# Designs tried in a protein design chat: VHH binders against Putative glutamine amidotransferase MTH_191. Part 2

Target 1, 304 residues: Putative glutamine amidotransferase MTH_191, of Methanothermobacter thermautotrophicus (o26293)
Amino acid sequence: CGIAGVVYKDGKLHSVGADMTRMLHALQHRGPDSAGFAIYGGLGLEENDYLLNIEVKDKPGLLDMVKETVELVSPIGSDEVIPSVENHIIYRCRITLESFSQLKPLIMDIDSIDDVIVLNGSHSFEMIKDVGSVLEIADRYDTWSKKGTHAIGHTRFSTESIVDRYHAHPFQSYIIPDITVVHNGQITNYWKIREPLERKGHIFETNNDTECIVHYVADKLASGYSLEEALEQSVKDMDGPFSYIVGTPQGVGIAKDQLGLRPGVMAENDEVFAVASEEVSLREVMDTSEVEQISPGEVRVYEI

## First folded at step 15 (VHH)

Design k1 (from j6 with S53T)
Fold by OpenDDE, fold request of step 16:
Structure k1 (fold): chain B 304 residues (1-304), chain A 119 residues (1-119)
Amino acid sequence: as target 1 above (304 residues)
Amino acid sequence: EVQLVESGGGLVQPGGSLRLSCAASGFTFSSYAMSWYRQAPGKGRELVAGISTGGNTDYADSVKGRFTISRDNAKNTLYLQMNSLRPEDTAVYYCVARIWTHSGYSQYWGQGTLVTVSS
């Protein structure tokens, strides 16, 4: 798997969709698989508005059922249907909630519908997950035109697991608002990490270790940790080969395992902070002379 | 005006106990994650303990089992019970409020209270 992140330091809108597309494409060494994006800062939603991203099987009446379910909780302000592969559509709708705490329950209600999967709900970032090559997905969702302040992304290799949107990165946690993770690796002490989180009342939907990472980080942040501190603690607590990148509304962070078993590089200039699995990804947005190897056990964070 | 005022610091012998308090005002206390940080002489600031809005707690490994963080939202007060104190616990302790939103995070820091553990 390849992971990447980019932050524009000025806090203004840039072509981060295009940047991330190029960064991820550079990491894609095999045929079509899956890719995902979290693009922050460009949605421009009103307060208490959220964007739902929902996979719906393309069969008569199902989309209407989804809409009806949503409307029980929130009016639909705007929506769009994006054609996808395998007789599925991606339904996106803008909703308004009274509080963030209503989001997860709504998602769960929608998920209860057969042949429907909520990919995410967010306020400050746009989630794009799909099957196909990075370029195919970028074209399908017009990722090239997406603006933002920062983004993270993932490209998957077919040898790792079942290719589907549900298991595609980024993963989001709803412990705190709009946190995402893309991950390259494996957490070998997965249950040791998961069990304490479950005892705290956090509900896991999968057995994917990436979900565990995002919940872990989110829990730390919810308890008062800074992003950097949360990542540093994760490196201490988590075992196995891994590198992962976190996105928050504030910025991006990368963590590398204690032994440096998975690659991680960083480049930074006056304008951009970028991280990735490989240098070739960074070259898409910066000069290679600016590239630095992230040391084993090290974390790097940039917050706008 | 946002205020975080720490109290309860002082000189204590090794093995002793102290209870720190932080009185918060000027913001919605119950909406913030609260934490204690400390800074020892010549060292950087480090998180000691945190408590979420939901009451979940987290501790640095160095203080786990010895320190207890708690909050009283009705009183807008954060507490840190410190037992079995060690010389290495000597530091200025800060009360911190932090909230994560869709726009990022906001945080407030107290002025700190000195804890000295010495024989």
Scores: ipSAE 0.907, ipTM 0.965, lowest interface PAE 0.5, mean pLDDT 95
Fold by ESMFold2, look of step 15:
Structure k1 (fold): chain B 304 residues (1-304), chain A 119 residues (1-119)
Amino acid sequence: as target 1 above (304 residues)
Amino acid sequence: EVQLVESGGGLVQPGGSLRLSCAASGFTFSSYAMSWYRQAPGKGRELVAGISTGGNTDYADSVKGRFTISRDNAKNTLYLQMNSLRPEDTAVYYCVARIWTHSGYSQYWGQGTLVTVSS
């Protein structure tokens, strides 16, 4: 697996979709599997608007049921259907909610429909994740044209079978708004981290350790930690080899386990901060001789 | 205007107790995560305790079992009950409010109240 992140320091819109597409393609060594993007800052929604991103099996009447369920809570603004593989479509729609707290309950209502899975709902970033090669996904969703201030992404290869779209990175938590994680590695004390979060009432949808990371960080932020403090505490609490990138509306954070066993490099110039599993990925967005290895136990936060 | 006003600091002997209060105004208190930080002379600021909007708490290892954070949303007040105080607890204590939004976070800091633990 490979992870990457890019942040433009001026906080203005740049071609981060194109940047992330090139960075992930450089990490994809052989054969299609899956890829995912979180692209921040360019979605342009009105306050209280959200974008729902829904996987729907391509069956007569099913999309109408999804729309009816959404419309019990919110009128549907703009929408679109993106054909995908394996007899599925991706339905995206803009909605308006009274508050963020209504988002997860709506997602759960939509998820209760057989053959329907909400991939995410968000305000400040666009999530794109699917099966296929980076370039196939880029063409399907037109990632090349996506603008933003920063992005994170993930790619996987060496699997010969099709992966589930929902379990591809990035992962998102709804404990706080618009936080995402991409991850390389393993959290070996996963259940020890997960159990206290479940007792607080946080709902896990998967057994994936990346979901554990995003919920942990979100819970610390919700408890009054700064992002840097949350990441620092995660390095102390979590066992096993890992490197992860967290995306937030203000920027990115990175963390690497205390043994430093997973690869990771970063670089910075006057315009851009970038992080990736491999240097070849950084070279897609930055021409520099000053590439740094991410140190064991290192935490770094870049906020615009 | 947003204000966080700490009170309750002072001089206390080792083993003693103090209760800090933080009166909040100018924002919707119940929507913010609240925390206490402290800064000992010549040291950086460190998190002491935090409490979520729903009342979930978290503590630094050095204060677990001795300090209790709590909030009263009806009175817009954050509290820190400090028991079994030690000279190492000597610091300026700050009340901090944070809210995470779609734009990132916003935070407010109080001016601090001095706690001195000395024989």
Scores: ipSAE 0.519, ipTM 0.826, lowest interface PAE 2.2, mean pLDDT 89
Fold by OpenDDE, look of step 15:
Structure k1 (fold): chain B 304 residues (1-304), chain A 119 residues (1-119)
Amino acid sequence: as target 1 above (304 residues)
Amino acid sequence: EVQLVESGGGLVQPGGSLRLSCAASGFTFSSYAMSWYRQAPGKGRELVAGISTGGNTDYADSVKGRFTISRDNAKNTLYLQMNSLRPEDTAVYYCVARIWTHSGYSQYWGQGTLVTVSS
C-alpha cells in the first residue's frame, strides 16, 4: 500500500485534491485496486451539518429505503448519486444533526439495511474511496477540483486483502470528530490493542487493523493526549511493520514502527508539509532536495 | 474568564501520598477531556493521566497503578490521587482541559502546582 499526506501551512484553500491525486498516482505501481482520500477544509458545511457517503447496491427501491431511514433522524438538505462500479452507486447526502453523538447511531441504522454500507459521515472533510485506479477514481469524483487545507490518501496494492470500498482507506473513527487514518502495514499485536479499546466501550465494525489504529489514536485524543503524544504512544504499544498517517481537522501526522519496517518520508518548506511512503510521491508537491527520511520509531506532526 | 486552579501540591516523603485538585470555571467542564501534565526540572512536559468526557482513563506507564485520575462534573473539579510517590515524580503538575471539535481542538492550562518528593 501507498500512503500520503499534505498540509498547506497558511491554512488557506489550495488544490489539495489535485495534489493528493498526483501523490497517490505516483505510488500506484500496479493495475486498478482501490484508493481513498480524506480532503479537509473544503466542504464549507454549516454548523451541525454532515455529509454522508453511502454505498448502495443498485436495486429498485433500496435508495429510497436509505433516504427514508435518514429522514427519520434528519431532513436531507441536498443529495447526489454517483455511479460506481460493480452494480453499486455512491449516495451522498447532506444532513443536519443536533449533536455529533447522533452521527454514529444514524450510521449504524443505515448499515443495518441489506446491501447498504455507510462509508462515512463527516463535517470538516470529504471522504472519497472507491474501487479502481487512482486516476479512474479521480475522474469519477473529480478530485482534481477539490479544494482544502490538507489531505491524506491511500492506494492499495493487489497482493493485499479483499478489495472493497468499505475496507478501503481512509478509516474513520467517531470517538471524536473527523479523524482519519491511512495505513501501510500490519499490527501484529492487534488483539492486544483492540481489547482494551472495546473494554472502554468503543465499537469495532471490522477486523481490519487500520480501524484499530484510528480508534486507538482517537481514544488517546479523547483522553487528553495531543496528536503527537498519541502517535508516539502508538509506536510504543503497537507491534509489527507499519507506517500510518492520521488526518485531523487541524493537520496531519505520520508514525513509523520502531524498526522502520515500512517506509516513510517527509518533505517540508515554508508553504507545505508533506509525508508519504515513497519519495516519488513527495516529488509531486515539492522539490526532492527537501526530502527527509523518517527514522524508525519517529513521528512527525504538523498542525495548522 | 476561563480558570483552572490547581491545589494540593507540596513536599512529601518517598512512599507518601498526595491528592491534587483542579477547580475549573468559565467553561463547560463536562464537555472537555481533562488531563494532568507534569514538568520536572530540566525536562519537557509529559502527560501523566487523562480522563475523557465519558470517564475513560489513561495513564503514563510510569504512574500506572500508583496514580488515579477522576472528575466530578457537578463540582467542576478534576482530581489526581498520587500514591507511592517517588523522587522522580517531583514536578510541577498542570491541569489541562481539552475539547475536540470539527475545527480541531482547543485547550486551557492551569498555572500548575509543585509536587516535591524528597526524603
Scores: ipSAE 0.825, ipTM 0.928, lowest interface PAE 0.6, mean pLDDT 94
Fold by ESMFold2, fold request of step 16:
Structure k1 (fold): chain B 304 residues (1-304), chain A 119 residues (1-119)
Amino acid sequence: as target 1 above (304 residues)
Amino acid sequence: EVQLVESGGGLVQPGGSLRLSCAASGFTFSSYAMSWYRQAPGKGRELVAGISTGGNTDYADSVKGRFTISRDNAKNTLYLQMNSLRPEDTAVYYCVARIWTHSGYSQYWGQGTLVTVSS
């Protein structure tokens, strides 16, 4: 598995979709598996607007049922249908809500429809995640044309775990707006981390380690930690070989476990900060001669 | 106009107690996560304790079991009860308010109150 992140320092729109596509392609070794993107800053949504990203089985009438359910809450402002594999479509629509807290309840209503799964809803970033290779997904969603200020992404291959769109990275929180996580490695004390979060009211929809990370970070932020402090505490609390990247509307954060067994490199020039599992990925967006290795237990936050 | 005003600092002997208060105004207090930070002489600022809008608390390891953060939303006031004080707790203590939005976060800092723990 591989993770990557890129941030443009000037806070303006750049071709981060193309950047992330090249970075993830450089990390992809074999398939079949999945890839995912969180692309920040380019959606340009009006205040109170959200983009829903919904997997719908390609059956007569099912998409109309999804639209009707959405329209009980919000008129659909714009939408698109993206054909996908295994007789599914990805339906994406813009909606308007009074607040972030209304988003999860709507998602749960849509999820109650058989053969329908909401992949996410968000305001400041576009989530793209699917099964297949990086290039197949890039063609399907036209990631090459997507602009933004920063992006994070993930590729994985596996014969030993669940592989579907819902369990692909990135994962996000619905407690803290628009934070995302991509992760490489394993959290070996998963149950010790998860139980306290569930007691605080975090709802886990999967058994995925990455979902545990995003809920942990969201919990710390909700308790008044800064992003850097949340990441520092995670390194103390979590066991196992891991590296993760968190995306926020303001930038990215990086954490590596205390043992330092997962590779991770980063680099920075006058225009760009980048991080990746492997140096070959960094070379897609900058000269690798300026490369730093991420130290065991290291945390780094880059905010625009 | 956001205002955070800390009070309750002073000189105390090791093993003693103090209660810090932070009076808040100029924003909807119940919508913000609140925290206490401290800065010892010659050191950077560090998180001491935090409390969510829903009342969930979290503590730095160095103060767990000795300090208690609480909030009174009706009075727009944040508290830090500090028991079993040690010389290493000597610092300026700051009240901090944070809110996370789709555009990132905003934070506000108080001016601080000095706590000195010495014999």
Scores: ipSAE 0.533, ipTM 0.835, lowest interface PAE 2.1, mean pLDDT 88

Design k1 (from j6 with S53T)
Fold by ESMFold2, fold request of step 16:
Structure k1 (fold): chain B 304 residues (1-304), chain A 119 residues (1-119)
Amino acid sequence: as target 1 above (304 residues)
Amino acid sequence: EVQLVESGGGLVQPGGSLRLSCAASGFTFSSYAMSWYRQAPGKGRELVAGISTGGNTDYADSVKGRFTISRDNAKNTLYLQMNSLRPEDTAVYYCVARIWTHSGYSQYWGQGTLVTVSS
């Protein structure tokens, strides 16, 4: 698996969708089977608006049922249908909620419809994740035109494992708004991390260890930690070879396990901070001779 | 105007106890995660303890079992009960409020209260 992140330091809109597409494509080896993006800062929603991102099986009447369910809670603002593969469409719609706390319950109501899966709901970032190659997904969603302040992304290499849109990175928590994670590697003590979180009321929808990371970070933030402190504690508590990038509305964070076995590089100039699993990816967004390896146990936070 | 005002610091013998308070105003206290930080002379600030809106607590290893964080949402007050104090606990203690929104996060820091642990 390959992960990447890019942050423009001036906090203005840049072509981060194109940047991330090139970075992820450079990480693509023989046979990637999914890719995902979290693109922050360019969505431009009104204060109480959210973008829902819903996978719907392409069959008669089902999309109408989804719309009816959404409309019990909110009028639908703008919407679109993006044709996808495997007889599915991606339905995206803008909604208005009275508070953030209403988002997850609505998602759960929509998820209760057979053959419908909500991929995410968010305010400050656009989630794009699907099956296929990076370039196929980029063309399907037109990632080339997406603007923002920062982005994170992930590619998964072809395996015998089950591949679907829901299990692709990024993963998101709904305890803290708009926190996302992509990761490379494994959390070998994930049960020890997951069980306390479940006891506190976190709901895990997958057995993916990346979901464990996003819930852990969100839990620490909810307990009054800063992002940097949450990441520092995660390196202490989590075992196994891993590197991960967390996205927030204000920037990104990076963590690498104490052994430091997973590859990872970063670089920074006056305009851009970038991180990637491999140097060739990082060079898609900056021309530099000062590439730094991410050290064992290293945590880095960049906030705009 | 958001204000966080710490009190309860002072001089105490090793092995003694102190209770810090932080009076909060200018925001909806019950909606914020709260924490205590400390800064020893010549060192950086470090997290001591945190408490969520729902009362879930978390502690730095150096104070676990000796310190207890709590909150009283009716009085808009955060507390830190400090038992079995050691000279290494000597620091200025800060009350911190944090809230995460879909636009990012906001944080507020108090002015601090000095705790000195010496014989």
Scores: ipSAE 0.523, ipTM 0.829, lowest interface PAE 2.2, mean pLDDT 89
Fold by OpenDDE, fold request of step 16:
Structure k1 (fold): chain B 304 residues (1-304), chain A 119 residues (1-119)
Amino acid sequence: as target 1 above (304 residues)
Amino acid sequence: EVQLVESGGGLVQPGGSLRLSCAASGFTFSSYAMSWYRQAPGKGRELVAGISTGGNTDYADSVKGRFTISRDNAKNTLYLQMNSLRPEDTAVYYCVARIWTHSGYSQYWGQGTLVTVSS
């Protein structure tokens, strides 16, 4: 898998959608599989508004059922249907909630509908997850025109796991608002990490390692850790080959396993902070003379 | 005005106990994760213990089993019970409030209270 992140230091809107598309495309060495984006800062939603991203099987009446379920909790503002592959559509709708705490329950209710999967709900970032090549997905969702302050992304290699939208990266946790993770690797002590989180009351929807990572980081942040501290602690607690990138409304962070078994590189100049699994990705947004390798066990964070 | 005022620091012998308090005002205390940081002489600041809004606790490995963080939302007060104190626990201890929102995070720091563990 390939992972990437980019932050514009000035905190202004830039063409991060295009940037991330190029960065991920550079990492795509195999045929079409899946790719995902979390683009922060450009969504421009009103307070208490959220964007739901929902996979719906393309069959009569099912979308209506989804809408009815949503409307029990919130009126639907703007919405759109994005045609997708494999007899599915992506339904996006803007909703208004009284509090962030209402989001996860709503998602769970929607997920209870057969042939429906909520990909995510967010306020400060746009989630794009789909099947296909990076370029196909970029065209489908027009990621080229997406503006933001920062973004993270993932492109999957076909040999690593089940190819579906739900298991595609990025993963989001709802322990805190709008945190995402893209991951390259495996957590070998997965259950050792997961069980304490479950005891704390955090609900897992999958057995995917990436979900465990995002919940772990989110839990640390919820307990008072800084992003850097949370990442550093994760490197200590988690075993196995991994590199992962975190996105928050504040910025981006990358963590590399203690042995450096998975790749991670970083480049930084006056304008941009960028991280990726491979240098070729960074070349898409800056001069390669500024690229450095992340050391084993090292974390790097940039917050606007 | 936001205020975090630490108290309870002082000189204690190794193996002794102290209880730190942090009185918070000027913000919605119950909405914030609360934590204790410390800074030893010549070292950087490090998280000692944290407590979420839901009451979940987390501790640095160096203090696990010895320190207990707790909060009283009705009193807007954070506590740190420190038992079995060691010389390496000597530091200025800071009370910190932090909240993550869809806009990022906000945080407040206290002025700190000195804890000296010495024979």
Scores: ipSAE 0.915, ipTM 0.968, lowest interface PAE 0.5, mean pLDDT 95

